# Miniprotein binders against q56419, part 49

Target 1, 326 residues: q56419
Amino acid sequence: MEGRTLEEVQEEVFKRHGVLVPKKELEDLAKALEEAGLLLTEKVEARLKEEEEKLKRERPMRLAGLSYPEGEREARAFLEAFRASYPGEGEEARVLLMPHLEPSRVPEVYGAALAALEKTPPPERIYLVGVAHRPLKEKAAALPVPFQTPFGPALPDLPALQALDALLPFELFNTPLAFREEHSLELPLFFLKGRFPEARVLPLLVARRSPELGEALKVVLRDFPGLLVLAVDLSHVGPRFGDTPLTRTLAEEARRRDLGFLERLAEGEPEAALAFLGANPTRIDGVEVVASLLPLLRERKGKVLAHRLDLEAPTLSAVGAGTLVL

## First folded at step 4 (miniprotein)

Design gv12
Fold by ESMFold2-Fast, scan of step 4:
Structure gv12 (fold): chain B 326 residues (1-326), chain A 106 residues (1-106)
Amino acid sequence: as target 1 above (326 residues)
Amino acid sequence: SREELLKEIRELEEKAEELQRRAVELAKDPNTQEEAIRTLVESQRLEAEALLKIAELTKDPYVLELAIWVAELAVENAKRIGDDELIEKAEEVLEEALELYFKLTE
């Protein structure tokens, strides 16, 4: 906050986020930063140990009241509004690719996912594979605890998780703190739990390519059949992501890259999808997930139901989002 | 005329500023949070419309970038309260601003 008045900070936050932060809270934050020394570092370390201990019991909601409603009735209406935003019919999914971007930015894309779930028989379990936004000790991780949602807790499939752990060359339950604040699992889970309230979940995060995860999952899915969900975003373009400001040409290129990637996945050719991205595979969130899950995606044909390149105008940046059923 | 356009811009800016001040006051009360956001969105939509008119008049890319910024904030805030009519109105201004931007940067 160097060089800004608290009033200026308050006004900027209200304009950007629609929340008027009380001056007292900003003053308390400034005081905490002033007292930052070793004492605050020790408090942070103690807090993280406390949070890790809590994660042995359950994973609490972090985005309730922000990205989705906290109350069950309001959450149900919210979910139904997203379904209504997609004018098409869904298709049955054995594998579903859906985004984890803020849902309000791409309502039609989440609506398409909901449409697909309506056509899909309720699975006994969901393999929910997201992207790690925090470092993992291994290439992938899982957290074997109930995840809170407005529709009740999403219960872990402990037998399937243990079977998966046994087949991997690394400890699966290796970084519980990475799950404390992870929107790539929390946001898709909101929609999945709303549609399949009885399904158990395997909440999985991928940080880097893990072919061994895909091989192990292929074995586990045979013995523990369920719905595989890849919760991934597509192109990341613009200054926010280290690129030049978005132009019409760059937006059209990003849209073509997203659709070309998804269409090759829909043909059951995930290696061709990865090759299609050429020299810029890291521009698509989820490349590491797709690369890890190759054995589960080969020879599965399907359909792209929706795609949107959503603009973040303040940064002249965009993030692609899509719904694919296989 | 140019004078009529400048008058229209001034009226939009004055109305936007009035609504912004009203939104800040409403935001101080927990019971009026939704009304505060709705009022803020209307303020931001009018501000973006004024900025877009200025950008068209001056051909100033910085004013156009600012118009896009404010229009995007209006859309984000409208989506936060789930008002479909308000979202549609905010998106109309954003679409107009983006079309001009892409036309100039193609």
Scores: ipSAE 0.000, ipTM 0.302, lowest interface PAE 15.5, mean pLDDT 84

Design gv13
Fold by ESMFold2-Fast, scan of step 4:
Structure gv13 (fold): chain B 326 residues (1-326), chain A 104 residues (1-104)
Amino acid sequence: as target 1 above (326 residues)
Amino acid sequence: SPIEEAKRLIEEAIRLAQEGREEYALELLKWAIEILIENGASPEEVLIIAFEAAMELVERGAPPELIVRLVREVAKAAIEAGASPETVKKIVEEAIRRIEEEVG
């Protein structure tokens, strides 16, 4: 409770400075904070209803000026800097696994993805599958509107989205607000739109494993061929993720788990990749995405182009990221 | 520099909040506050900086529970660093008015 917390503040101030803060002043502050919270709740709820209505027309940029530049010229230079950060050559991709964490943390991993896109013929459409960071009404969802980027709007592939919706046992367009703030789509989309400005997109989120989504997508891809992109982060280790502080040994174990997972996917053995994680448990962001897309990943051989475990010194934590082409 | 380090942590906290990682965002904001206080910022200056970050979060539609927790933690830190509760209350009220205007 807030009142209990402010009593702890009173105790700490007394302990540290020998001054007893009057209870009345702390109570008045607590009341002001509670009233502010109620007011903000009402304002934010009204704003979210307005945003939900706007999301029926378009999905605006949310991370522009934060994770990438707002202006087209600056955004293009930013994208080319990521490509330059990766010294290797790419491979053609039919399926691309790339990260969705903050790009500046793993520039060479995004650079590897860009290298793969350079070798890939421009697709008519991109099936962009991210991870839901907010609850969905169903196991998966899509938003059939233009997604704004510094390179212009990424237009939805409405016929392909409607074909997908028709094959699913649930409403595909079920949770518009989940797309309002969704970096697992926005960050990969920035790079994909920069490289394939003419491609339409199917922006898809997975919250829980949905085998029916994978089966439906396999059918839709026959009639609407395109590039499949899995926007997936890998190991999450350390106190920031409810784990012990990162040691050299734990970091090496996380790298081994990430690479073992990716290598099994590269052999066209996604069930073996999932089984490997079961034997070597870790919090990998996109497990539910991979589990949902099994029919699209089987018997597709490929190559791991890059992997990094990004170390966050202040939290003694790390997040794994990789680029895989299939 | 400590100021540049605190700015980096605040920017990262805002990104994490956008990603739905609110607990981690709060932890990074607390560390930014501690860095600023340890390096000579007044409790009032830290409060203002933290509330500018809160305003950015609200403008981007952060959950009100996260904003209330941030305001509470910053107010607590300022009082523990020697700010008067009356001064903190006035700064909080002004910051909330500004945040409310941004939200509409």
Scores: ipSAE 0.012, ipTM 0.483, lowest interface PAE 8.2, mean pLDDT 82

Design gv14
Fold by ESMFold2-Fast, scan of step 4:
Structure gv14 (fold): chain B 326 residues (1-326), chain A 116 residues (1-116)
Amino acid sequence: as target 1 above (326 residues)
Amino acid sequence: SDVEQVLRELIELSRRGDFEKMKYVAELLVWVAEKENDPEAAFEALIMLGDIYRELGDPETAILYYEFALYIAKKMNDKELEAEALEHIAHAYLAMGDFEKAREYAEKARKILEEL
């Protein structure tokens, strides 16, 4: 152990989290941790502080080499392979709902999003709204820095972000660290930047329902028109998400809930879509995003281009993903 | 089962962002899974604890729980769960900005999955 005993590790976990892990299990774990070279030290804490400072200047790629290729040439081929996985033509989007699930699990759904982007005139800016997977100090947040991608940096639309900030009852740039590892922004951004390399972005996270965000965005979009993208995953079913093991019946129910939700959004009836979920319970990621953006979704008719319930066989679980254009 | 009931409560709390209660409920889940000799449920509980701490901005503590989950997967001789734990460790290293270790663990997971 580098500077730490098993007793110190156990004490650290207990002090930070109130959990007392059995010493015998910690002894076995310590052997695995030593093999991996992982120890809780001041060095790790210094690294986290470095990451916060980096986020004030730029947001580096986190999933390059894992969820998508690092190199521009390989990234381009990867993106085109996803487009090829969807046989349809797409539809022009003023609002695009797309997933943030691992792309390799639902290639045809991302392909449908790419098809829609091909039919869409290049926007000057993209309002990219994802789901906060880390706590935010406020209901929503943005990070006004360049986001690195294999296709070059996605530059922030500073005037539009500042206009948005001015209209909100809270500070928009409130939690930079929440953006350090945020796949609900990074994964859609990879595809969006690949198709619209010149577009600036407003990277937005929603943690809790914020009607004031939707009202402010409606005003900002009038002066700063652009493409609105909701990065939302659909049903989460199975033991991984607190449900019983996935069965054919539960999978069919999840598919019906996803499609019923998307179809009501496609009719321009987002309140009906939310009410449908209340009547047909589901663990849809991003309900708070849709609830926040109601003023932008009302009376916009569109089309569901793709839907898939992807099976996570090791956990007998599934996650729904879809592409909707409005 | 008690395990399933506690899992459902944990998922509901995660939607609310009540991390203080989530930590408590996740700890109970580990205890209940151990009591019922349910290593698969213990594995899921440990992954969830890791995810909670990573979400709170504490990836170093998250790795402790993910490595515990990895240990459980190895004891079960379950290569798919082993790969899952390795992928979570990779994401935690990304959170710390350690891209070399993140890639190393992602590669270990990929190798296991390809050999299945």
Scores: ipSAE 0.000, ipTM 0.174, lowest interface PAE 17.3, mean pLDDT 80

Design gv15
Fold by ESMFold2-Fast, scan of step 4:
Structure gv15 (fold): chain B 326 residues (1-326), chain A 119 residues (1-119)
Amino acid sequence: as target 1 above (326 residues)
Amino acid sequence: DPEEVLKKAEEAIKRAEEALKRGDYRTAIEEALKALELLLQAYAETKDPYLLELALWAAELAIEAARRAGSPELIALALIALAFVYIELAELLPEEARRYREEAIKLLEEAERIAREHG
């Protein structure tokens, strides 16, 4: 495709090889490329317009057959295998932090999340907050359409989304194309829909710190109670993320920062968790989500159920993943 | 059709070389990047190593043209293009994968630095 954008090239590499180019580099360069128009051709513009029109009706599966099975029976067996990979019992969650990293890399961490969901009463709705891997027109966005899964469509909670939109100083439904290829929502949603098939969903993306989102969500949750899910990964270290090759010292630092962050969240001290990270030198991608949701995380005590720093030997890099219940 | 895509890529490389000789750096970069996109697409279908060799050539041509143009934005774009080729080479050549990934990361870091300073 001769008119591909930088984002489409990244998507192709991810689909074929499971490798993502670091977000910081792509965001900065995508802005320059958008302004210059160098990679945007008539063909790409036509395709993006087509995809945007499709997204007015539904959000199709993109990772079925790649990250999870397409068929419902195989998908249920897949969930059971992930649950079995975690030897512990879960804890009931009012707030769940879980990863959005490729599930096959950290099965025990997703298993811990499934264990927590087993102990959690079925919610009417799930507030699913992921991290934007594409630029948003505003600090946050949502897409108010059914999200397809092997377990059937995850239906949007339209009244709750409208209530949220009304409280925000910006249009919530501002960047539908950002949801076309968004694994931070699709991968957690697969597990959540498998466990809670009747729950409606508020699919939310955070690109930058939005305290107004957290304040609005606090109000909406009072009138529309549900499960809050933070779909975030932890440290990103090594050459794939702009670091030196992974050493024992760097791995220990990443684990220390991941666990220190999670343990402070578990104590109901999200400001202390952010302060502990300082400049975020190991690139915990959940920082912007936690900073946005402070009023929902304060004074909620909980437990870290699982943590893993997943080592990718070929790239000498690692990504941290964890499950936390509050 | 991978054969047709390869032919179009070779024609784009030729146009990039001719543009570079004429001092038309914008056209040289555009044609070189077009060739790169076509070659990476054909490589995805065929896994033919020759296509990655041509992709390296196209990426180096884009870098030379961008440097001569003195455009930070185009230099950053060309560095990203080369980084993608190194990522593919790392997969194709496991014995040298670490070196190629390290080079790709250095290119992406330089591209980000340029974008930040001139953004």
Scores: ipSAE 0.000, ipTM 0.156, lowest interface PAE 14.1, mean pLDDT 82

Design gv2
Fold by ESMFold2-Fast, scan of step 4:
Structure gv2 (fold): chain B 326 residues (1-326), chain A 83 residues (1-83)
Amino acid sequence: as target 1 above (326 residues)
Amino acid sequence: SELEEELKKWMEEAKKLFDQALKALEDGDLQTYIELITYAIELAKWAREMARELGDPELVEEIELFIRFMLEYLHEVAKEHNL
């Protein structure tokens, strides 16, 4: 909210939710946030520094026992069940777009991703690009530590990460705490590590479009070839995301946006994919990631393997999910 | 078509009943919640059959998502309240 006027916040809420938030409610909220800021005591700062220090060694599982099984045997059975939910054979991927929302909500979409990974030769490394759900100090960040999974730790590709850092105009390892709880990396990584247990990983988060990231990655991928994975969700519709409750018209619009976006990416036309979204590109989670990675997506033709619009309980809201191979 | 009009009517009623079920849940009236959401699910199932007869796979998928959403909501609430 820093740098935002009450009028700007009110206008944004009205546009997204069709509701005018009374000025007094916004003023009360601003006061509560200011008071909460004053509660960032030395104790809270010390705890944050302690957590940041722990993240210098490893990134522990946060969703084990919740979104996926903690034990290796149970995790493998879980992964096989997801693969079985998709009846197709998949396609080889040089670039894979897959979702990061709760897997149990769209098992066939994750199954399609698994099918593609089965047809893909094992890469030495995976460039895993997710979406930051917490603020980053820079437009993008990485965390160069082992990420724990039920299949063992996913080891960082330190030489490739250092090469990337050297090419960027900002410090790549800038916000370790943003990785403490980040499902856009943890959930796809579960499936990727299960399929490619020996692959090293570059865990990358994008908060805002960074063309310099895409330019640097194009150079790094030449010297350190690997699988590029875009872990992004698609349309976000309904009250949870600033819309009215889901209707047939809103669902049709969301499906049209998702499929039009994915199909243009499949034709190797990422600029056309972004343009297709028209006046509301921010309603697709992957926009900032695609906009950052343009040089890696141009002229790569592929196929949309799966798409679903999932209804999120309990708000009559929906999130689009898809699997695209390039 | 006549089926399209009936389908729209049943889906509209299903959504209305689901909204009423959520209000009952907010008020702590679990019995009314269960009754209303169960009825909403049944109406949506009828609408799904009409969509199948119309040969509209997109509409079938949309209605199936709504049914899945209501069933998941019912299951989670029942689990939370040991029903």
Scores: ipSAE 0.000, ipTM 0.127, lowest interface PAE 20.8, mean pLDDT 82

Design gv3
Fold by ESMFold2-Fast, scan of step 4:
Structure gv3 (fold): chain B 326 residues (1-326), chain A 82 residues (1-82)
Amino acid sequence: as target 1 above (326 residues)
Amino acid sequence: GTVRVEIRITGLSPEQLAYIIELAEWLAEELGKDVRIEFDPDTNELRIEVEGDPEKVEEFLLILEFLIEYLNPNARVEIKVS
């Protein structure tokens, strides 16, 4: 607990502002902050309890009006504009890897995913696997409630979720609050619901590699066949991600790493894809998802439809995005 | 002027992390400033970045540090000012 002692606070204030605060003033401040902390604890606990209760009923839209339009008509036009951004035809997907990066940054990549969905017969259910951006109590989690979209609610596949829960060595429905603000599910779901309005969904988050999740999903998919979607971004490079500023060489290395990873997945060799990333000079948030789903990815051949490294010039940073069908 | 502060926290349970994230978001909203929160599952590290006027950022830090200590005195907190 660095910075918690009064002497450390006094030293830090002196270093930052060049002023020595008398010890008594700091003691009075510390007592006031301790009392305020107790009051804030009660408010935060009440708010968390309220939000958790709401999530037992439904998961509301969080990014409507920001990342996509709130109204159904406007949302439909928005989705069709993304499809138009990809000049090719898609291929049928049994497994789809797509990004969860802000869609406007990589429209052609989302367009490629939409093209693949056009060639895919409507699934009864979608296994949507995203990356946890909030801590989970277990390695993975699901939220068994309707997820709101501009195209209507995406309904949970309760029998399939219960079958999955029964096969796991941990409670699947373990962290509802992690789903309140989760773009790795909400952004792909917008596109998936727009194309397959009748499909039920299994909204799944992976925080850490869970081979038991992949084994359980392989069993559940036999009884409850559906489309498997891995909603993952690729390389994260630059100061925004705690790394060195982007150079042309580092950007080229990131592109090579992303494509090498995707091509090995397309060959049905997910262990080789993970090994190719090696010492991890760039962060790929999909590594834990791929590592968890190995049994579902082995010996499935497919095609990389699109890839882009999105450059953010002000921060000298970049994020990779791709669309892969298996 | 403005200051940027990065807070790195380890050793909290998932429930305690969810609490601290909610608190940080609520407190930033009340103080009229943006906060950036990132969690790294590989290291179990929570990173909170806040930028603003030194006095307001200091108030945010002191409240957050007190509450982390209240929830788990064994949690490790590292603060970087820039």
Scores: ipSAE 0.014, ipTM 0.500, lowest interface PAE 6.7, mean pLDDT 83

Design gv4
Fold by ESMFold2-Fast, scan of step 4:
Structure gv4 (fold): chain B 326 residues (1-326), chain A 82 residues (1-82)
Amino acid sequence: as target 1 above (326 residues)
Amino acid sequence: GTVRVEIRITGLSPEQLAYIIELAEWLAEELGKDVRIEFDPDTNELRIEVEGDPLIVKFFLEYLEELIKKLNPNARVEIKVS
C-alpha cells in the first residue's frame, strides 16, 4: 500500500510478465490503490472502535478451552489438580509473585501459588499487575470492566481504580485494546478467581517502569487494602528469544539467576534483586513490574515456594517460572 | 476464524491477465498472505485463491474486483466462498 510508484509497478509487471502496461491503466491502478487504502483504513478503524465499545462492557475469555477448561465444573477440577501437583504447604501472602506462562508447563509452580492463597485470608480486592504484551499509550494501564472466567465474572473495584487514576500523572484507563488479548492477566486471574470468588480486581498492565504507579499504589492500598499479585515470568533464554541455543550449563546459569533474583526479593531487597540482574543479565519480563513497585516490595521478607525452568527441546529454549510470597 | 475465497475470472486479454496476476501477488505480499493462482487454457479461466482474516480477504477481493472492471468491463468475475 505504501512506497510503490507507478514506475515501480510498471517495471515489476514488465520484469515478471514481459508486458508494458499503458500509462492510463497505471494511473487508474494508482487511484484504485489509494481508494482501497482509504477504505481499508476506514474499515480497520471501524472494527477497532467496535472492539473498544465491546471492551467498555466486559472482557471476554480468550484462552478458555485452550489453557483452561470452559465449564465451571471442569475448571474447578483443573484448578484442584494444580494444587495437588505441589506437595508443600503454602504461606500467607501480602504480596504474591506468580507466573503467567502456559500453566500446564509448570503445574507445581501454579500449585505453590494456590497453596499460598489457601493460607491467605480472603481479600476484598486483588491488585493484579501483569506485563503488557501490546503497546500502551502510557507506562501503565487498567481496564475497569468485568473480566469473564469459568467461575463467573471478576468484578472491577471501581472506587479503588478511580482513586488510583486520580493520583497518577497520566490517564489510567488508556489503551483498552491492549487488554483484549492479554494472558499475563487472564491466566493468573483464572486461579485467583477460583480461590477468591468474592474478591474484586484491579487489572493493571505495566509496559515501562513507572515509579509513580508504585507510589500511587502505596497510597491506594492504605485506603483500599488488598492482595498484591505480580504476574511475571522469569528467564527467557535460547533462540526463540534471540539468544544462543540452550546448553546444560546455560540452563543452570538461568536457574541461578532466577533464584538469585527471587531470593533477594524474599529478603525485602528489591533494589538488590534488580542490581543482581544488571550484573547477571537475563531476559526477565518482570523487571519493569518490580522496578515500578519498589515502594511496595521494600523490607517485606518472604519465601520462594517454587521455581522451574521449563525447557522447550525443539527450540533449545527455556522460560523460568516461580512462586514467591512476601 | 479464517475464510477461504476463490475468485474466477474470464474474458481478460493476455496483457490484462499478466497484470492481474502481478497485482494479486503484490497485494498478497503487502498483506502478508499467500495466494494460489491457476490458469486453465481450456476454459480461459484465471483462478485466484486467498485465505485469511475476513476483513483482509474482503479488502483483497473488493480491490481486485474493482481493478478488473476498470481493465475490462466485459470480464466476468465469479466468487466462491468456502
Scores: ipSAE 0.000, ipTM 0.188, lowest interface PAE 14.0, mean pLDDT 81

Design gv5
Fold by ESMFold2-Fast, scan of step 4:
Structure gv5 (fold): chain B 326 residues (1-326), chain A 82 residues (1-82)
Amino acid sequence: as target 1 above (326 residues)
Amino acid sequence: GTVRVEIRITGLSPEQLEEIILIAEFLAEYLGKDVRIEFDPDTNELRIEVEGDPEKVKYFLELLEWLIEKLNPNARVEIKVS
């Protein structure tokens, strides 16, 4: 767009709103919007600087009181209720795949993740890999600050983060603002911090596949061993995601795609898992994460502990969620 | 009744998209509206959704689109009303 003329604005308003606005009234409106826009731009710039400065010190809770309780005692009871929702026993995890979908929608899936964490020796650090829901300047990013939780701050593993940064062909700490409102890190971290209060964290976001990230992480994990967590959701189907309205057949297809993907990962065959999705195309949140972490997932066998397709009737849409231990 | 308006924006750098996200959030707060913001990394498409009173949503839509154009005239913007 090189620029919009007043006549183009008039045509667009008529097309979208069915109103033919006289040119003089559009001129007056344009002037009022421009004056408002100047004031808003100045305030937005000030707010952007303030939020970026805050993120240099800590990452505050954004979903406390909404997705989980703000107080520590209430948060502990909430977490234990999720564990109780899963009737099975966990298995030890070296790699854990868990969702970042709203926990109340899939409590048994989060319960399965908690069961796995109960069987896992407390790690010195957690490599928490989520999906960027905001643009990143590079393919991946990290934020090296304490992340607040109801169980106290999750402290960054600064030596491991610095080692990772040094091995990457791009600056790891490239987009602090992308972490301001990022549920793919905040929601899994609530559960991880509740179970491993002493573990330090490497909060990582993937926006696009980065094989260099997986290669660098393989080296860093050798020198800084820890638990690798892939915080990813599975199938996204229906109009809410720009797709066909959900039917029983499409829901069954989504469940089969999710399970086929997870089962191939459980066999230590992540390339086969990605190829399976290529043959059965769908929007799976986390494909870019798996594609980035191939060297860490190959030849690691494990088990799918839980899977749910969460149905949203008002929008005829659904999101898949699963727990996988490797 | 209520109306739902969705704005889809493409052709922006990651830095420009983040700036526009923050502008949309501030504008929604200023006008007393709730917005949903989603980014698709596969398509580099930013989706902004507003729902509410038809007249107020129309005003919000016109103001946001105008501000996006002023801040980034190279953006490609598509609007869907439902």
Scores: ipSAE 0.012, ipTM 0.388, lowest interface PAE 8.8, mean pLDDT 81

Design gv6
Fold by ESMFold2-Fast, scan of step 4:
Structure gv6 (fold): chain B 326 residues (1-326), chain A 82 residues (1-82)
Amino acid sequence: as target 1 above (326 residues)
Amino acid sequence: GTVRVEIRITGLSPLILAFIIEYAEELAKELGKDVRIEFDPDTNELRIEVEGDPEKVKYFLELLEWLIEKLNPNARVEIKVS
């Protein structure tokens, strides 16, 4: 009824740019893009509003049957297999840095995180901070609904989320669609819920550096103590990420940057960790999370439990993953 | 203060070009912004200019870049902030 039609788009392009796009091809491509939810047409707007409405009730599993088993018994066996892949002992964590990379690629890294969780007293709540893989309307966002897992729903800590929202200069509950398909929350949550089934969760996404988020979280954590989890991957190198094909030199640079970053965090020096990366040439996606959470990371000493640079042979690319306890 | 951003995009296919234009105009409308969009067929360059509040302009830019990467990964994007 309202909005721009494909014929209006075709006419606009022709009038402004002198390019005539065949209507049939334009319709076919527009239909494909609308099905994907990429165009802001009336149909896409209606579907986006419908999807937002669904997300007011719950966040369903998206990766069940793909990255982890759907059934509870199979999921439990899967989780225990990851723990078994790490031969070491964990350490108690007040802050845990763990990956959100596909778990099957770095099982020993997730195993190290599980080992740390075994040494950690069950928290009443988990502050789960992931990285937005879609743009957010604000620097950070949260979705205050149950997140489904094979171990049952991870329930939101509504009082803590409301306290956080009240301290921020922006609306915390923004961009619900960014949470629809967000592996940086879903994959760590699978492991966290498996280990701490009674813990409530604050599912948080960071898109851009937000020092106000770190300051607000420092206040909220005093009244609502819990486990802080930074769900971040490390270096992203190779053609899939805009580099040349992976070489020994590029892989060594990625490992050096990953470990230098983690080691400085382990010394309680997050500003030094950021400075060490400089312009972030290997694209560690945790940099904006660390920069946002500085007040929570300063002067906390800890230990790097695991690190791996996982090679993706078909694309000659690699992604770094690590487990750090603070 | 306000910021002005000029986005220059080369290498868009004709079909993707039409959808990027539509998307940029609809996104600008949603964010309460007017945009200036020009296509130069001689250079195959799409130029998009937005001016306004830094945070809204940044969000506009991030969404547009995300869409271009997803639909036309071989396109080249140049951004000038002033």
Scores: ipSAE 0.011, ipTM 0.337, lowest interface PAE 9.7, mean pLDDT 83

